# Designs tried in a protein design chat: VH-VL binders against o82653r152to333. Part 6

Target 1, 182 residues: o82653r152to333
Amino acid sequence: KSLNVGIIGPPNAGKSSLTNFMVGTKVAAASRKTNTTTHEVLGVLTKGDTQVCFFDTPGLMLKKSGYGYKDIKARVQNAWTSVDLFDVLIVMFDVHRHLMSPDSRVVRLIKYMGEEENPKQKRVLCMNKVDLVEKKKDLLKVAEEFQDLPAYERYFMISGLKGSGVKDLSQYLMDQAVKKPW

## First folded at step 22 (VH-VL)

Design t6
Fold by OpenDDE, look of step 22:
Structure t6 (fold): chain C 182 residues (1-182), chain A 122 residues (1-122), chain B 107 residues (1-107)
Amino acid sequence: as target 1 above (182 residues)
Amino acid sequence: QVQLVESGGGLVKPGESLRLSCAASGFTFSSYEMYWVRQAPGKGLEWVAIIYTRGRTIYYSDIIKGRFTISRDNAKNSLYLQMNSLKAEDTAVYYCARDTEWFTFDYYFDYWGQGTLVTVSS
Amino acid sequence: DIQMTQSPSSLSASVGDRVTITCKASQGIDNDVAWYQQKPGQAPKSLIYYASSLYSDVPSRFSGSASGTDFTLTISSVQSEDFATYYCLQHNSYPWTFGGGTKLEIK
């Protein structure tokens, strides 16, 4: 079984930390499983007969400049054609930073990706760096902020660095894997 | 590694035309929005025009609208500014700039060329 | 059009001083503000994007903040190489508009 997972999020989202924690082996660029050279392989998780490949997805946070909402959506849709290549898309952000100094771009990404379900792709929202948040209530506030987004199948609160919640995410991904050549 | 080199500036008379070029290197030119900014001698920066990656979307400042045309050739990694009906007020250093790829989470800088001087004088 | 009113137009400071430059937008523009530094005879250099994010090569003594339509560039401790002209830019809507500039001079 195999699964291609795209991870999108800002540089401080902790994508590398999460993949480093989850993945036993980093895969070289030559081992890419995508049709595009724009995506970097972050790593491969193998458990038994199941392989999960993680890919970075740069270039998905569009600026608001000069665009109306509809224009933004259209532009994002065009720019994010590559996102549809993944079986699962993880939208990841630093929940601690969001609480301290929210980034409108990140919020926009989360909302956009959560607005409409993709029948070909499962999407999950990962609130990362929970270890930095002192008050659990604050995490709940963030969860409530994004709870009504229909495109997200699951919400994960994790610490890629400390490993909190990562097991659940890993298991979820494994469960999404399907029989394919790998 | 990223380089933007403007050319085509010079002395022209009012009413004449001039075409500026910007040669880009060191990055995937077709992936970036490009824009022109000008600066009159001893004055501040003024945005002129922007062209998106595919060249379909263009915006101009009101001051130059109808007189200047921004264009690009992605195959040649080049940005252009066709300036017609030049006025004395158009006298400025014209900078070519790469817009930051805001739709990426990569730390890309916007880059500016050294500029090319356009002098419009009778 | 969105106007960016930048103040002051000029400022004298000594090395080590804290300096603040402000741009006020004529309307709401979210955080779509960038700051540039320009030295004589040179092209502008990018300092800050999205009101408060520093470019990678920018010293930490530079910072940007936003409050409503007020945007501020701060140099916590001015260094000799910081004497230049600074510009804010709004890119929330077209046409993009720069502030009038602030020349930071040596006292």
Scores: ipSAE 0.020, ipTM 0.614, lowest interface PAE 6.8, mean pLDDT 86
Fold by ESMFold2, fold request of step 24:
Structure t6 (fold): chain C 182 residues (1-182), chain A 122 residues (1-122), chain B 107 residues (1-107)
Amino acid sequence: as target 1 above (182 residues)
Amino acid sequence: QVQLVESGGGLVKPGESLRLSCAASGFTFSSYEMYWVRQAPGKGLEWVAIIYTRGRTIYYSDIIKGRFTISRDNAKNSLYLQMNSLKAEDTAVYYCARDTEWFTFDYYFDYWGQGTLVTVSS
Amino acid sequence: DIQMTQSPSSLSASVGDRVTITCKASQGIDNDVAWYQQKPGQAPKSLIYYASSLYSDVPSRFSGSASGTDFTLTISSVQSEDFATYYCLQHNSYPWTFGGGTKLEIK
């Protein structure tokens, strides 16, 4: 039984820290060829005969300098096809940064990924770096900000560095691996 | 043919409230983030607020200090700005504006209304 | 909040001149800058998005560039219809902010 999990988000969202905490080891760089490009394996969680493979994904937030508008749209749409390969997509962002100075591109990524359901892919929104947030009730405000996004099956409030909330996320992923049609 | 038509401007006294409307036509209103931008007579542009497609994600400029509320009614293709505790400094032409296409991560105001003048004077 | 310092505030030019207008961001904002043109009594019009990409129907004499936090709008050969006020906007982080504007006047 295997589950392919993509993690998408801005640089410094904490993707590797989260993955390392879940699998309990530092991840060596690795590549796996997919349909359109190679993706870096962030880690593998194994329990019994079940594996959850975590992949880093190139963001949909490509630089567009030097391209015309129609070329930019085509390049964004082409990059988008790589994220459809995963069984579960974790959309991750730095909630501390969001409370300080919301990044417009990150907000649009969260909304874009959450607006319309994908019947072949489960999506979850991961609010990382909760350990840096002074007033924990502000986390509820951010969750409410994004709650009208039907494509996200679940919201997680975690610290990939400190491990807060990570057990719930790993249990969710193992449950998805069990439910996956073979 | 994309059209944005602002209304509701006028002369009001300091401390009073005013509600601006923006009627949208010629596009799928519910698929676009919408904005208010203002311009005091003879002055530069000031960004006021954005509201995302479903009306739950909203950001404001610091210049309004919690006195304005942006909202939208997707069934009526309408954008609103509720302006409370108005000050002389709020005197401006208020424009509604539309963002780019839904899939793009580029932000810019590709269509603007004609503006509606709000004058706050004793 | 990110400040956009736009210079010059006013500039005089003759038809055919090369004109350069600059905005400096107070911090890194990637290429998340747009440029607008506004004539008296009119709503602004989009010129440039993503620092250097031309908006639809914008003449090729307009160009945009970026170097670090410095952003430049260039008009290679000013035409009579180009006399207007120009604004930069950063849209990297909320709240968004405009530069102070540059009025391009006929000499």
Scores: ipSAE 0.518, ipTM 0.773, lowest interface PAE 1.9, mean pLDDT 82
Fold by ESMFold2, fold request of step 24:
Structure t6 (fold): chain C 182 residues (1-182), chain A 122 residues (1-122), chain B 107 residues (1-107)
Amino acid sequence: as target 1 above (182 residues)
Amino acid sequence: QVQLVESGGGLVKPGESLRLSCAASGFTFSSYEMYWVRQAPGKGLEWVAIIYTRGRTIYYSDIIKGRFTISRDNAKNSLYLQMNSLKAEDTAVYYCARDTEWFTFDYYFDYWGQGTLVTVSS
Amino acid sequence: DIQMTQSPSSLSASVGDRVTITCKASQGIDNDVAWYQQKPGQAPKSLIYYASSLYSDVPSRFSGSASGTDFTLTISSVQSEDFATYYCLQHNSYPWTFGGGTKLEIK
């Protein structure tokens, strides 16, 4: 059984650290990176006859200078063409950064991905880098900040670096893969 | 094609309330985040608030938090600013403004209204 | 809050002069800076987004650049229609903040 999982978030959210912790290694990129939207395989988690494939979405959070508005718009629109095809979408952000100085682009991503229920795609919100947060009550405040977002089926508090909460996330994904079709 | 027209400004006493409106036309209003920005006479621009496309996500500047309420009615293509407990330092021209399309994950105001003057004086 | 320290507060120039206006952010804000032009009695008009990209119909004599937390607006050869007040805006983090403005005057 197989599950295609997109991971969306800013480049410093810890996407590769999470994937490496779950699968232990990263597969070679299987997509084109230039001039068009690209989706790269970050890794494959295999357990028995079930596979979970993780894909990066680097074209959605562009930071490069030198592109005009029309170029940025076209690149982002092309990236969105394929995002809806993932079985599960992980929306990931750095919760430590959010508590210090919330990034408006990240807030926009979380809110817009979470506001509309999507019957064909499951979405989860991952608060990454919890290992950097000293007061655990602050994590609950962030969860409450985003709690009225019905498109998110689950919320995960994780550390891609240290592995906290990652087993729960991987178990959830394996369960979704086994239950397909939903 | 895009037009934003503010209204509802006027002279008001400290402690009173005033409601500003911004009528939008020439674009799909419900697809855009909307802003209020103000400018005191002879002073610079000051960001007041943002409201997301569905009206559920809102952020305010610190100096007006708790006193002003931004809202929108997508059926009427209208943006509002309810201003309560007005102070003399709220005297300004208030502009409504439109962001770019949300999916770019960038912000910049690409269209502004003409502004409406609010004067708070005893 | 992120402070945007804009300088100078006013500047005199002749037609044809090269003019630079600077905003300094109090912390890292990536390229999340926009620039606006405002003439007396008018609403602001957008010039530059994402630190260096020009809006449509903005003359090519305008340019923007970024270095660390320092952001500049440059007018390579000032024209008579460029005398106005200019503002930067950071939109990296809420609350969003404008610079204090720079009045460009003919001299």
Scores: ipSAE 0.265, ipTM 0.693, lowest interface PAE 4.3, mean pLDDT 82
Fold by OpenDDE, fold request of step 24:
Structure t6 (fold): chain C 182 residues (1-182), chain A 122 residues (1-122), chain B 107 residues (1-107)
Amino acid sequence: as target 1 above (182 residues)
Amino acid sequence: QVQLVESGGGLVKPGESLRLSCAASGFTFSSYEMYWVRQAPGKGLEWVAIIYTRGRTIYYSDIIKGRFTISRDNAKNSLYLQMNSLKAEDTAVYYCARDTEWFTFDYYFDYWGQGTLVTVSS
Amino acid sequence: DIQMTQSPSSLSASVGDRVTITCKASQGIDNDVAWYQQKPGQAPKSLIYYASSLYSDVPSRFSGSASGTDFTLTISSVQSEDFATYYCLQHNSYPWTFGGGTKLEIK
């Protein structure tokens, strides 16, 4: 069984930390070219006869400042064409950052990706870096903020760094894998 | 050649309803979040509501208190603001404005309509 | 809600003067600040986005800066066409909130 997982989120979302924790081994920088974009392989999780491949989605968010906005915009647009190719899409963000100083772009991303389900793709929301949040009640507030988004099949509160909640996410992904060539 | 044209403004009495429209042209309307801003005579700008591209994600200012409804018809390149239970304090020029194209997740508040005046008076 | 305290409410200047307008956010909002210019009887015109980025049609004499929760719009040398009312906007969190405005008048 195999599963292709795309991870989208801002640079501070902790995508690399999560994948590093899940795979247990550092994966050398590998790129996979699609028809429209090149995705970096973040890691591969193998359990038994099941393989989960994680892909990064760099360049989906613009920098808040800089020159060449139009060119960057075109690049981002092109990058989005490949997002629907993944079997599962993980939308991930730094929940601690969100609590301290929310980024409206991140909020917009979460809302947009959760607004309408894709019948060909399962989506999950991952609130990462829970280890940095002192009050558990604050996590609930964030969960409430993003509740009732129909496109998200599951919500996960995790620490990619510390491993909290990662087992559940891993199990979920394994359960989504289907019989297909690796 | 981006254009936003508001319409539907006028004089109404307190408690009555009014529906504003914003006709968009010169760009891919369905790719942009759209929002309303109002300005009372001689006063500052006040954000009213925003609607995302698919029309499901919506945010309102507290001032509407459930009286206003923002909506859109992408097939018609149109943005709407249904205003119910109007009050004197709702008197303002209402502007429709274009937010950022969705996929950039950036902010480019670059175009405003010329506004339509709503006057609520007894 | 996030408040944007804009100052001054009014300012008189002469052509060629350096002018500074400030907005202070009640909490951290990153650089999610835009600046607008509005002339009487006209719709607002966008000047700056992301605190310091100029729109392509905006003269270079306009600039924006950010320091913590303090945001500044600067006109290096005021021109005759710059006399107008200016507004800051925070769009970091909903509800979006504008500053109270600054009317720049000719001295």
Scores: ipSAE 0.432, ipTM 0.818, lowest interface PAE 1.7, mean pLDDT 89

## First folded at step 23 (VH-VL)

Design k7
Fold by OpenDDE, fold request of step 24:
Structure k7 (fold): chain C 182 residues (1-182), chain A 122 residues (1-122), chain B 107 residues (1-107)
Amino acid sequence: as target 1 above (182 residues)
Amino acid sequence: QVQLVESGGGLVKPGESLRLSCAASGFTFSSYEMYWVRQAPGKGLEWVAIIYTRGRTIYYSDIIKGRFTISRDNAKNSLYLQMNSLKAEDTAVYYCAREPEWFTFDYYFDYWGQGTLVTVSS
Amino acid sequence: DIQMTQSPSSLSASVGDRVTITCKASQGIDNDVAWYQQKPGQAPKSLIYYASSLYSDVPSRFSGSASGTDFTLTISSVQSEDFATYYCLQHNSYPWTFGGGTKLEIK
């Protein structure tokens, strides 16, 4: 079984930390070319006969001002065009940063990716760096902020660095894997 | 390898027109938003205009007052700034710049040209 | 339009000093702030994005922080190559607006 997972998030989202933790070993910088673009491989998780491959999705952001979605889709190796190629899309952000100093672009991205379901892709929202948040109640507030987004099948609160909640995410991904060529 | 080279600057009189060009290389020009920033001598930076990848979405600074027009030719990897009805206060070094990668969550750099000087004087 | 009030307009420091530059936004702009360094005769160089994230080639002595509408650029230990003019930028809304600039001079 195999699964291709795209991860979208800002540089501070901790994408590499998460994938490194999940894989258990650091993955050297590598890239894979798809039919539309080249994606950086963040890591590969293998358990038994199941392989989960993680890809970065650079260049994806929505602006507050103006009409830029169509233009955004053309950006950075045509990353947006390739988003639908992933079996699962993880939208990830730094929840601590969001609480302390929110970024409207991140919020817009989360909302955009969550507003409409893709029948060929499952999407999940990952609130990362929970280890930096002192009050659990604050995490709930953030969850409530994004709770009404129908495109997200599941919400995860994780610490890619410390490993909190990562097991659940890993299991979820493994469960989504299907029989297909690696 | 990424390069932005401005041209077209010079000395003009008030009321005259000037067209600036920016030649881009080393990246997929059509994939990036481009913008102009100017800097009057001894003064700070001032945003002028931005044009999105397809050239359909454009925003201007209030200082433009309909006098300047930003455009692009993706086939020629070129950005333009048509400046009409120039005023003395338009005197500045004009920089063309590519959108920073952090606008798209990337950690790569933005790029600026060396600038071209426009002097409007009687 | 969103105004970015930058302070101070100039300051003098010695090598090794800690320096802080501030920009105050006229309204909420989240983290949509960048910082630039400009040396005489050169184009601006990007230092910080997302209010607190450093570009890859920027030394760790540079840092950015945000508190509400207050944004700060800090140089923990000024080096000789750091004497320049610094600008903040808000790109939360159009038109984009720069701070007035801060010239960091050697004592």
Scores: ipSAE 0.015, ipTM 0.588, lowest interface PAE 8.0, mean pLDDT 85
Fold by OpenDDE, fold request of step 24:
Structure k7 (fold): chain C 182 residues (1-182), chain A 122 residues (1-122), chain B 107 residues (1-107)
Amino acid sequence: as target 1 above (182 residues)
Amino acid sequence: QVQLVESGGGLVKPGESLRLSCAASGFTFSSYEMYWVRQAPGKGLEWVAIIYTRGRTIYYSDIIKGRFTISRDNAKNSLYLQMNSLKAEDTAVYYCAREPEWFTFDYYFDYWGQGTLVTVSS
Amino acid sequence: DIQMTQSPSSLSASVGDRVTITCKASQGIDNDVAWYQQKPGQAPKSLIYYASSLYSDVPSRFSGSASGTDFTLTISSVQSEDFATYYCLQHNSYPWTFGGGTKLEIK
């Protein structure tokens, strides 16, 4: 069984930290070239006959106009089509930073990705760096803020660094894996 | 259009105080984190402090912690650095800077000021 | 604190040469690395963000890469205007820390 997982979020979301915790062994940066984009492999989780591959999507953000770009060079190009390549998409953000200094672009990204379901892709929202949040009640407030987004199948509160909640996320991903031809 | 202009630098003696100012224009000042970086003559860059948009969250380098205070006035589009108990080692050009747009850019600007020189000498 | 060990401290090159500058982080910092260029008497100029993304006004001869905790700035063909001091920055965790700098001089 196999599963391709894309992780989308701002640079400070802690994507690599999470992957490192789950995989245990960092896979040498292998780039997967698609027709339109190159995705960096963050790691591979193997358990029994199941393999989960994690891919990074650095710098993918949404413009005010409603489409995503990475930088000035790509500001007129919609790069969001690349996210459709993954079986599961993890939308990840720093929940501590969100509480301290909310970024409207991050909020917009979360809402955009949660607005419409993709029949070929499952999406989950991952609130990372919960270990930095002093009041757990504040986490509930953030969860409430994004609770009505239909495209997210599940919500996870995790610490990629400390491992809190990561087991549940890992199990979920393993459960989503399907038998595919090698 | 984005402009950062530092002021307040000068010559002071050890133990004295100095207040630096940074005037911002060309962007929504209240929407960005602001920080200070200094550079001793002939030396490398050193991060000093950062202040978040609302001014409630602040982080300092260990070297200046307890002696320097970063603050901001969003109504005046201004960033400040109050420097107390100055030491010779604090001699440097001090730059104010805006947080870069690390993942999205509409257009590029220089996010650093020209710097202001602080010299601490007996 | 996270340390950024930058190497080399200085190097000499001729116009047209390929040069590489490296920063090694003391711990995992994802891709939260930026590169700056500074010329004498000027403020630092941003070159690269998020380890490998190039600012729009930066020539394509500049590139950044990441492998684990190793970050690299490469100039494929040095030009006369490239002689300057370069710095890496990690902004993954506070305190932010710069590399020690690399002075690129003309041979």
Scores: ipSAE 0.018, ipTM 0.630, lowest interface PAE 6.4, mean pLDDT 85
Fold by OpenDDE, look of step 23:
Structure k7 (fold): chain C 182 residues (1-182), chain A 122 residues (1-122), chain B 107 residues (1-107)
Amino acid sequence: as target 1 above (182 residues)
Amino acid sequence: QVQLVESGGGLVKPGESLRLSCAASGFTFSSYEMYWVRQAPGKGLEWVAIIYTRGRTIYYSDIIKGRFTISRDNAKNSLYLQMNSLKAEDTAVYYCAREPEWFTFDYYFDYWGQGTLVTVSS
Amino acid sequence: DIQMTQSPSSLSASVGDRVTITCKASQGIDNDVAWYQQKPGQAPKSLIYYASSLYSDVPSRFSGSASGTDFTLTISSVQSEDFATYYCLQHNSYPWTFGGGTKLEIK
C-alpha cells in the first residue's frame, strides 16, 4: 500500500520537524517530478507493506523575496496544480503563533483549503506546536475557529517537535494508504 | 459591477449603540472576506475588524476592546458592525471593504464603500 | 502589534516632480504591504498590493518597492490629480495597521 501526502504551510509551521519525527529513515531530499511540477520529498514512512511519502508544496505561501505579479501567478498556479496530485493534503500551521499574532496569509490558506472539498483528495488540518501553548483552553478556541470547514476530514493537534499527537496522525495516514505500486 | 454601500451612521450619545450595515452587490459575497476601516475627521485610516466567508473567523483591532461586533449575512449579501458603548473617539467615517482574493488572483481591483459617518457627541 | 511608521507626514511638490513616501515596519512582514490614495471627501483608492504590484487602473508613474522592513511608494512624475493623502497598510499579521499618512500638496 502507498500514500502520497502533501504538506502545506508557512515556513514556521514545523513541517520538517513533523516529518523528521514521523519518518524513521531520513530520505535525502529527492526531487520528484509530477507532471509539470517538481516536488521536494520531505520523507518516507514505511510500516510493513505500507509506504507514506511526504512532499513539500512550495509556492502557496509568499516568501520574503519580492515577486512580481507574473512570478506570483506562475508560482501559485504551479503550486495549486501540485496540490491536487496528493492523496492526502496536510495543512499545517503554528498554533502558538496563531494565538499571539495571527498571520493573515495562514488564516486565508486554512480557510481556502477548507472551504471546498476535493473528492479525490482528503485534507486534514494540523495545529502544530501545541507544546508552546500553556492554556488548553486557548487551543480549544483555535479548534472552534476552524471546526466547521467542510473540506477537512480531521483535525489534529500536534507537536512535531515533542511528538504529541503524532502517533494518531501517523495511524490515520497509514489507514488512508491504498494498494498501488510504490 | 461591484458595489458596496454603507448605511446606519448618525449622531449618537456616548454609551449608546449603533449598528452599521454594508450592502454588497455585483460579486459572490459569500466568497470574500470583508472588513471595516474607519477614519476620524481629519485623521488617518484605522483598521477595525475583518470577518471571513463563513463568519466564524473574526479578528478585531485592539481599539474595539470588545465593544464592537462584526457579522455577516451571506444570504442577504450584507456586512454588519454592531457598535456598543460608543465613545467620542469612535467618531469617524466607517468604510466597508472587500478583501482581495489572493489565491485566485482576483486582486486586480480592491473595493471600498463610500463610507457612513458616525458621530458620538454629548 | 506591528507598527507602520510613515514619512513624511506632508510633502510639497510641483507637477513633474519625483516624490517618494516611505513606511517602515516595526518587524518583518515580507511584502504584505498595500498603498492607498485618498482625496478629500472620497473613499480610499487602492494603488499597490504586495509592496510592488499595481492595481489595473493605476497609472504606471506609480511604483512600489521593498527593502527589508522599508517600503516605498514613488511617483515618478507627479500629476495634478495626484495631490492627495497616501497611506500604507500592513496586512501580514492581525491586527492590520495603517501608516500615519502622507499629504502630498501642491508647491
Scores: ipSAE 0.580, ipTM 0.857, lowest interface PAE 0.9, mean pLDDT 89
Fold by ESMFold2, last read:
Structure k7 (fold): chain C 182 residues (1-182), chain A 122 residues (1-122), chain B 107 residues (1-107)
Amino acid sequence: as target 1 above (182 residues)
Amino acid sequence: QVQLVESGGGLVKPGESLRLSCAASGFTFSSYEMYWVRQAPGKGLEWVAIIYTRGRTIYYSDIIKGRFTISRDNAKNSLYLQMNSLKAEDTAVYYCAREPEWFTFDYYFDYWGQGTLVTVSS
Amino acid sequence: DIQMTQSPSSLSASVGDRVTITCKASQGIDNDVAWYQQKPGQAPKSLIYYASSLYSDVPSRFSGSASGTDFTLTISSVQSEDFATYYCLQHNSYPWTFGGGTKLEIK
């Protein structure tokens, strides 16, 4: 069984640290040559006959670039369809940064990915870098801030660096791979 | 034609409360993040607050110090600003403003109301 | 909070002059700056977004640029309708913040 997992978030959200902690082996270069995807494979988690493949989804927002309004809408919608190809989408952000100085693009990303349910894709919100948060009660406030978003099936509070909460996330992903098709 | 019309401004005493409204028409109100921006007479612009489309993700400027509450009623195409414990420093023209549609990824205000004046004096 | 220090606060120019208005951010904000024009008694009007992109129907004499935390609005040849107050806005992080404004006056 296999599960393709996209990880979307700003560059310093900790995507690589999380995948390194979850997997023991990166995908070999030969595997990358046989794929037609434009996304970088971050790693593969294997347990028994089940694989979870992690993909990085860098840079989502297109600058408006001189085309007409309708052309820009179509190009933006086309760019977003690349994330719809994953079975599970992890929307990941630095919760410590969010508590100190919320990044407008990150908040927009969280809201737009969580706005509308997708029957073919599960989405989860991953609050990373909890090890940097002094008052742990603030993590619940951030989760509550985004709880009205219907597309997020689960919320995870993790440290990709320290491993806190990562087992729960990896177990969730393995469960989804076993249950597929949903 | 996109229109934003503020109302509810007027003269109030310090410590009193006032509720501003912004009536929206000519677009799908529930699809747009909405803002309040204010400008004291003869002074510069001050960003006050944003409310996201579902009405629960909200950020405020520090200048209001927890005294104002932004809200929206998508069924009535209306944006609100509840202003409590008003001070002389809150005297300003209050504008409601809209961003472009989210798919353009443009972070600017494409439509503004005409503003409503709030005067706080004893 | 990110502070936007706008200068000068006032500027005199003749029609045809090149005008430069500057905002400095208190920290890195990428290109997350917009510029607005406001004439007396009117709501602000959008000029520039994403530091350098012109809003629709804005004359090409307006341009924006960024270098580190320094952001510049330039009017290459001022016209009579350009006399107004100009504001920068950072939208990198909440709360968003405006610069203090620059009043462009007829010399």
Scores: ipSAE 0.600, ipTM 0.823, lowest interface PAE 1.6, mean pLDDT 82

